# VH-VL binders against q9h9l3: the designs that were tried, part 150

Target 1, 176 residues: q9h9l3
Amino acid sequence: PRKMVAIDCEMVGTGPKGHVSSLARCSIVNYNGDVLYDEYILPPCHIVDYRTRWSGIRKQHMVNATPFKIARGQILKILTGKIVVGHAIHNDFKALQYFHPKSLTRDTSHIPPLNRKADCPENATMSLKHLTKKLLNRDIQVGKSGHSSVEDAQATMELYKLVEVEWEEHLARNPP

## First folded at step 7 (VH-VL)

Design X79 (framework fv_amlenetug)
Fold by ESMFold2-Fast, scan of step 7:
Structure X79 (fold): chain C 176 residues (1-176), chain A 120 residues (1-120), chain B 108 residues (1-108)
Amino acid sequence: as target 1 above (176 residues)
Amino acid sequence: EVQLLESGGGLVQTGGSLRLSCAASGFTFSDYAMTWVRQAPGKGLEWVSAISYSGDYTDYADSVKGRFTISRDNSQNTLYLQMNSLRAEDTAVYYCAKVRYYGSYSFDYWGQGTLVTVSS
Amino acid sequence: EIVLTQSPGTLSLSPGERATLSCRASQSVSDNYLAWYQQKPGQAPRLLIYGASTRATGIPDRFSGSGSGTDFTLTISRLEPEDFAVYYCQQYYSSPRTFGQGTKVEIK
């Protein structure tokens, strides 16, 4: 049994002109890609922009969505004490209003060996879609109906597994 | 403890309008999403519409979009379904039901239903 | 929309027998997003099972749910006279929320 999960969140626009990103869906998968959590989440503020092309979220998803405060409690219970893998994961933690220990955080957008395997500059921030296509030969985020946070979380875990041994050894020698 | 009582059903002619009410008691009404489910005579169950706990968000079956409006009054613990442009195929017993919990559209409590008959 | 197909349409059994009711989805449903309801003539439906396998409050132990993906089963281990009714499955994985057409459990 591993103490590792992968997370991906979808955000909608709230606040003036919809410029604030608020959590509206969260998916968490285990090491094998099994879904541990996947819920639509109701922001405490009015949604100005669903950002449906990217988020996949529509007004009907909010009808019985889990209120943010309740969802946050459920999610944090899953994340606390575990190694959490994500892509540009600081955005997810910000939307959750949560600080996860840096030593237990793995961001696939900032792992130099992963970029190297994809023939990309080690210090570049590559999209999840690009890395998944290059390294797993898999197309994700297809079409105009929005992203699947389950699909994205599963892809993120698989990407991390490609460099897990190398990166964990690096972190053991160079603690964050 | 939990009770849902529907009212407002009756005979109405095609093209007409009708408003159904559902009086809720025995639980904190304002904490739960609510739904309407209908059943045509001798047929199965068909989900019609749902509304969030706050009333800010609604969802509808394609067959009723643009004709039916779901709403609620949390101060009176009452759910409503405004039905316009009624058709013969809208003839059914209409049930008010409570959504069990957030993220779950399973319906843990149901009213006894109110019959709506649409004829020419 | 996800179409739920229940089989058989009618199940004729005697009290004391085991009833096994099937519900098949046209596409994959998480095993946590399926419910089962019982409806007796002239009555509202009653929630039996939610989350594919969790019994609702007050539901006797003889009722159990199982399955995942596209195949779900409701089992009544030993039919009692009050169990002869119509049973509906419902998915709540995607909108619109859909019900199966029902299985009638009747006395042989």
Scores: ipSAE 0.361, ipTM 0.762, lowest interface PAE 2.7, mean pLDDT 91

Design X8 (framework fv_amlenetug)
Fold by ESMFold2-Fast, scan of step 7:
Structure X8 (fold): chain C 176 residues (1-176), chain A 120 residues (1-120), chain B 108 residues (1-108)
Amino acid sequence: as target 1 above (176 residues)
Amino acid sequence: EVQLLESGGGLVQTGGSLRLSCAASGFTFSSYAMTWVRQAPGKGLEWVSAISYSGDYTDYADSVKGRFTISRDNSQNTLYLQMNSLRAEDTAVYYCAKVRYYGSGSFDYWGQGTLVTVSS
Amino acid sequence: EIVLTQSPGTLSLSPGERATLSCRASQSVSDNYLAWYQQKPGQAPRLLIYGASTRATGIPDRFSGSGSGTDFTLTISRLEPEDFAVYYCQQYYSSPETFGQGTKVEIK
């Protein structure tokens, strides 16, 4: 199997006025899109804002949620030593309180050839929803029920595979 | 070895109360959500109640909401189900089960069950 | 609530035969949050499959799960004498968690 995975995290609001983003769900898929990990995660602080429209998380999901410390350990075990693909992935790593080496990180919101294929400015930050619609002809994150982090992680891997060869060659020539 | 042992079942009259206990061992009890599932004689499985690892979040089937209370004591590795205002239709074997992590909500280990019989 | 309907209600088969059990959901079970359990008379249920297709620890490879959305299948490729039992599907996508009514696999 390839040593590459894709990740997507959902965050809820904790802290004053719900302004702190705390991890509340994480999905990880392998190169072929098979799910390696998918858990609801209960933050150590009280949830002030579920952000349900975006996160898809409701109070019912917290009942069976995995403790943050345990989930973090499981997730890091999967990510360590692998190429990790994500969209605006620094937010996911921040929520995980984790540093992943830049040389093994692939952020589909910052890959100029991917934007070019979508007929967008190469330096613009485009949403996962927009790139997926343009390049895969698929609608994700539809409706008001919130996002599926599994669907988002799968879409992110598929998007990266469209530019994998040229981007890996670029990175080999221009190490981060 | 993961073990769950239920106790507290027995005969009770309609309108009565019972408290079920589930003693857990072989895993870090305080790190997992727990659930109660029941099975009426000769019938299928029915989810009853669940509680988060911390005890801060609980959920109930509509049929028991307001009558049953789930709780846990992480220092004693014990899960409880307080059953009030019991009805004949609450007659069942009550299973304590451990919630798996992956996907959350599938139950990887079950106790042997304890029989609750509610009659007139 | 999501209602799960299992079919057939009873499968009468001989050891060595293939068993195919169906579970249909009244609405989509997203993220494949579907499990299968085996229950023998007088015993607690045992988890066989979770995530629609992932075998639980210690479960023999003759058991396999498949399907997505509203249509799920449990397959036992070659029945052993110990496999004659009642099988339940369960969804854990939407609260409340719900079980199918069960399929009994019995000796013909």
Scores: ipSAE 0.053, ipTM 0.682, lowest interface PAE 6.6, mean pLDDT 90

Design X80 (framework fv_amlenetug)
Fold by ESMFold2-Fast, scan of step 7:
Structure X80 (fold): chain C 176 residues (1-176), chain A 120 residues (1-120), chain B 108 residues (1-108)
Amino acid sequence: as target 1 above (176 residues)
Amino acid sequence: EVQLLESGGGLVQTGGSLRLSCAASGFTFSDYSMTWVRQAPGKGLEWVSAISYSGDYTDYADSVKGRFTISRDNSQNTLYLQMNSLRAEDTAVYYCAKVRYYGSGSFDYWGQGTLVTVSS
Amino acid sequence: EIVLTQSPGTLSLSPGERATLSCRASQSVSDRYLAWYQQKPGQAPRLLIYGASTRATGIPDRFSGSGSGTDFTLTISRLEPEDFAVYYCQQYYSSPRTFGQGTKVEIK
């Protein structure tokens, strides 16, 4: 009965030497992995580094990209009041310039039972690629064209579903 | 009411130049990417060029790259297509269209088109 | 560039019949990056469907889109007289944006 979505964002480098991470794509999927949102986003600041190896973003994607202000409004309407699942999700919220309540946030990079199932140290930060391969036997983030934020969001939701019952019970007993 | 009105079409000689304009109204022009799509007489649609909301990013079909330049004036709510080194195969009705967000890359509003005829 | 192939080239039907139009992509355009347009003689195209299956504002329920990957379908459940037109699919998965060659839906 819980309204739950998973999010993954791609960032490009802006600011001095491209060291600021600015939102350039956002994908949001529902509980079953259906895409609710997937748009390229044009940052308000000049793009210095596309970080294409990881982001998959190229200059051609910026031509029809949604301006940051408009995209942010659309995304926040989807996220508000829902349980939001992500991997290292603080980075996505920072890029969105958004604060989501901790009680409604699920970060698959910081769920001890998930690491335990993957035979990893419970409090280590493991990559999405590693957890997905270990627990779902799927290879994501392959090739040289960058990551697919849709693929990453879908994998993140599937990973959370492996521990959902256990983790929701834990959170009910130990509210953040 | 969203409206796009193209102008500047006409008859031009092979190798000549022509500038098309598209006057936009009924929406915040400066918030949207814009595109040009053409249609040769009796033929299908062909995407030509697109420009970001700010004008900082442009894209072109290979058939027009190096010859056509898309630009915009957000203060005048006007989109332009500068066409140089025109060829007979550039003969077409040229449509101005607005890019939608949510399904970015599809075109939700179109102008009525302006005919460009290139002859020897 | 992604090539879109529409079939049939011409579809001859009577009002009240169901029309099914096919669009096949030369490579995958995912499940979201396909649009359908309607064009009547002397008029600009009109957006019908975007995101493969989402109706644009003001488009009647008789129009529906389906498909993913390389195979997409536009269905008109019960043709009205105003539906006889040329229909184009368009992908926006990859640059350049490309259109299919069109399917003409005609009376008879």
Scores: ipSAE 0.315, ipTM 0.772, lowest interface PAE 4.1, mean pLDDT 90

Design X9 (framework fv_amlenetug)
Fold by ESMFold2-Fast, scan of step 7:
Structure X9 (fold): chain C 176 residues (1-176), chain A 120 residues (1-120), chain B 108 residues (1-108)
Amino acid sequence: as target 1 above (176 residues)
Amino acid sequence: EVQLLESGGGLVQTGGSLRLSCAASGFTFDNYAMTWVRQAPGKGLEWVSAISYSGDYTDYADSVKGRFTISRDNSQNTLYLQMNSLRAEDTAVYYCAKVRYYGSGSFDYWGQGTLVTVSS
Amino acid sequence: EIVLTQSPGTLSLSPGERATLSCRASQSVSDNYLAWYQQKPGQAPRLLIYGASTRATGIPDRFSGSGSGTDFTLTISRLEPEDFAVYYCQQYYSSPETFGQGTKVEIK
C-alpha cells in the first residue's frame, strides 16, 4: 500500500485572551482509515480557552494528556517520509511547529479537481464539512461537543481518494 | 548548558567551496530542527537554511539554492553546511542556531558564529 | 516572502527611559509566530521574545512584546546600560523565515 496518512488536529486557545492556537489533540489514520495515532496533547502554555464547541476538548482530557514535546516526537516519526493528507493542513503543521515537504503534502482545501466535483469554484477554500456532505453524502462535525479529529481525518482521506489518480498525475507533471 | 560551536570558516576565492560544522551539546540534538543564519559585515540577519530533526527535510533561501547543502549527523551531534560556488555576497558571519521546537520556530540558542570571507 | 520593516532605524535614548520598537509585516503573521532578538557588537543574537509576547528563558521582565496581525511592538520599560544594542524581529509563520532590518538602540 502507498505510504500515505491523513492528519487532523484540534487546537485550544493559549496566550493573551486565548488568541494563540495550541495543539491539544492529533489524529492520524492510514490509507484505509485505520487509526495510527490519536492522543490528547497538553500544550506547554496555560490553556485560556478550550474552544470546546469546535475542538471537543474539555479540562478532563488534559489530565492525562501527552506533553507537547513528547507527542510532537511521536507524530513526526509517523509523518516523516510519508505523503500527508489534511484539510487546511498548514494549520496542523503550524500547531505542530513542523515543516513537511510540499512535494509530500496534500491539502484537500486546495485541490481544484476536488472543488470542481463538489460544484464549487476551483480556487475557493471550502470547509471539510461542506465537501464531505457534497461528495461523500456524510454529515460530520454534527455535535455541539466539538469535532472528532478521527472522523475528520478519515473524511479527509476519503475525499483525497476521489481525486488521487488525477491529482498525483498532475503533481508528477508539475512538481512543486 | 546548551552549546553550539561553529567551525570551518575562513578566506576563500570566488567560485570556491567551504564546509561549515556546528558541534552541539547540552540538549537532545536529534529532537530539534537546526538552522544556519548569516550576517554580512555591518548588515542584518539573513536566514540561510534549515534541516528537520531527522535530516530528511531541508529548506533553503533562494539566494543559496543549488549552491549550499545543509546536512546533519545525529550520531555525532553535528550540523553541516556545504557551500559551493561561493560569491562575494556570501561574505558573512555564519551562525548555527537551534530551532526552539522540531520544525519552523524561533531560534532559542545560537553559536558564536564563524566568519566566511569570499574574495574576488 | 513576508517582509518585516522595523522602525525607527535608530532610537537614541538615555538609561531609565522607555524604548518602544516597531515591526510591521507585509502580510499577516498568524498565530503570533513572531520573535525578537537582541544583538550586541561582536556577539551572537539572543532570543528575547517568541510567540509575539512570551519572554524567553532568563529574559528580564522589563522586556515585553505585543501586537498581532501585521503590527508588533517590543517595549523595554526602563533601559539599563546593557540594553543598548541592535534589535531584530523575525517571523516564523511562513517559509522562508525572515528578519527585519534591525533597530539600533543607542545612548543619547
Scores: ipSAE 0.000, ipTM 0.480, lowest interface PAE 16.0, mean pLDDT 86

Design Y1 (framework fv_amlenetug)
Fold by ESMFold2-Fast, scan of step 7:
Structure Y1 (fold): chain C 176 residues (1-176), chain A 119 residues (1-119), chain B 108 residues (1-108)
Amino acid sequence: as target 1 above (176 residues)
Amino acid sequence: EVQLLESGGGLVQTGGSLRLSCAASGFTFSNYSMTWVRQAPGKGLEWVSAISYSGDYTDYADSVKGRFTISRDNSQNTLYLQMNSLRAEDTAVYYCAKPRYSSSYYDYWGQGTLVTVSS
Amino acid sequence: EIVLTQSPGTLSLSPGERATLSCRASQSVSDNYLAWYQQKPGQAPRLLIYGASTRATGIPDRFSGSGSGTDFTLTISRLEPEDFAVYYCQQYYSSPYTFGQGTKVEIK
């Protein structure tokens, strides 16, 4: 079988009034939660808004950041051919300017059995923080210093593992 | 294969200036941030300054801010540290260091160049 | 700035013994952004561990790192003659990226 990884990206604001979301950090973990990739990434456009309260990104991180083109190549090498798990993962793929096959994509914000286990409406989009608290009894994204994409990727993988057998069986019967 | 070679160190008087160079080879210099770390005789390591791969972002330790300027020439694979208004406490071996990707831990270091500031 | 305090300042041991080196941070070092370096007289530092526990390429498995938050440890399970050196921890979570003052591991 194909290997599985989980991804979480942090974005900063570029473009007019900082409204464009540009990739500034990416974390990828393997099935066991070990970090395969965790790099700060310098957007090709001027950063208008670091969005630090959510992203955890500060100007200091840009000093050492990997160029977007190089980081993108590294990330895509890890993702290609693997089952990729994420939360609202379409935002991550958009920031990476990357298409990943739907058949190999698992979005924990759109897995009905996961919401059901959390006693939430099956088709609602629940936050990663809420699902992690409900199902894993763990608090993530705590405080005002911004989120850790490593922590978020690890939580996302653990959430998926709760429904993996059931959901993979569903996908085999109902291919996307 | 990766090599970092510092030069430009020497004896300088307090209040003087000195420019250090670091010649890089064996990797794509323009894809990496670069850092200067110093070590006073018999003392520990002190991070001094860093510069982004493009040269657009720089950072400095408070002890050198306003006196030192880090710069780079990607066409020549060379990192620079312009040191002005030198003080006795700037006496140290200055190392050029390469991070592994975006994190500020350093997988390769140069041999160091000694800067001695005296009156 | 985050201040890193290493202890002991000097550790006197014999080859074959275990060395345990401590690094304590004045503030939490998130994401395990903590590295360890080895330095011998007249030489540049050598990266041993990054991410608090990941060995750098070519580093023998007798070196291990552990810890999180404010308390970090470097362990050398069985000292070899070549391991007698000064060891520095470094945090790379918050600029300026500070180093500890060093622990000297010397032969008894």
Scores: ipSAE 0.596, ipTM 0.844, lowest interface PAE 1.5, mean pLDDT 92

Design Y10 (framework fv_amlenetug)
Fold by ESMFold2-Fast, scan of step 7:
Structure Y10 (fold): chain C 176 residues (1-176), chain A 119 residues (1-119), chain B 108 residues (1-108)
Amino acid sequence: as target 1 above (176 residues)
Amino acid sequence: EVQLLESGGGLVQTGGSLRLSCAASGFTFSNYAMTWVRQAPGKGLEWVSAIDYSGDYTDYADSVKGRFTISRDNSQNTLYLQMNSLRAEDTAVYYCAKPRYSSSYYDYWGQGTLVTVSS
Amino acid sequence: EIVLTQSPGTLSLSPGERATLSCRASQSVSDNYLAWYQQKPGQAPRLLIYGASTRATGIPDRFSGSGSGTDFTLTISRLEPEDFAVYYCQQYYSSPYTFGQGTKVEIK
């Protein structure tokens, strides 16, 4: 059986008016929720907007941050050949400047059975916070100091595990 | 294999200046942030300052902010701490420490260099 | 800043006994960003544990870390003669990256 990991990234604003989303933290956990990777990442461009309310990132975190090229290499080595679980994961892959095969990608924001279990419309895009509260009875992303990508990656893996058997069977019958 | 060697410590008068150096070897120095941690005689550890891999980002403890300047020379694999306006409470062994990439826990430490500030 | 308070200040024990050292944070240390160090007289600190519970390379399995939030523990299951030293916890969640004041483990 192919190994499975969950990923969550935090982005800061770079480029004109801070409109470009650049990778500034990445957390990866294994199937059991153990942390495999958790590093702050220094974007190659000047940070215009830390987006701290959402990212949890401050200038202090950039002091020890891993340069983007090095972090990207480390992350891709972990992701390659594995089933990667994320929430709205296309944003994470875009920030990583990486293409992961669709057949090995699981996006908890686009799994109809998961929404159904949460009493939400099957094709709606629900937030990670909402699904985690509804299905795991757990509050994540609490307060206004920013999100923990470790907490988010762990919650994402646990959510996927609730529908794993059903969804893997669906994908086997309906390949991406 | 990883080695950090501090130098530049010594006796200095209050109000004086001193520059510490840390020579790094056994790893790609330019890929890592670096940190100074100090320890006063008979006391615990105190984080002093950090600098990113490029030298563009620096951070300081409030007790040294405005008086100390951290810098690095990646071509020489050397970390520096310029200490100005020294006070008696700056008396300590100063350690050069290597964090693991972005995490500020320190997997390698130098032997330390003693700075004694007296009147 | 996050203040780390270690207890007890001194543990007087004999070789073969279990040592339990506590580290309490004034604010929650998220993501288990807590490390433990050992320091012997005249030596630099040595990393033992990071991420609250992960042993550093080369550290014997008699050392273990546990805890989350504001309460963390370092356990030495069976003290060896070389384990008598001062132990420091450190949080690396928020700058300044503060250390506890230390717990001295001494021979009874």
Scores: ipSAE 0.301, ipTM 0.768, lowest interface PAE 4.1, mean pLDDT 91

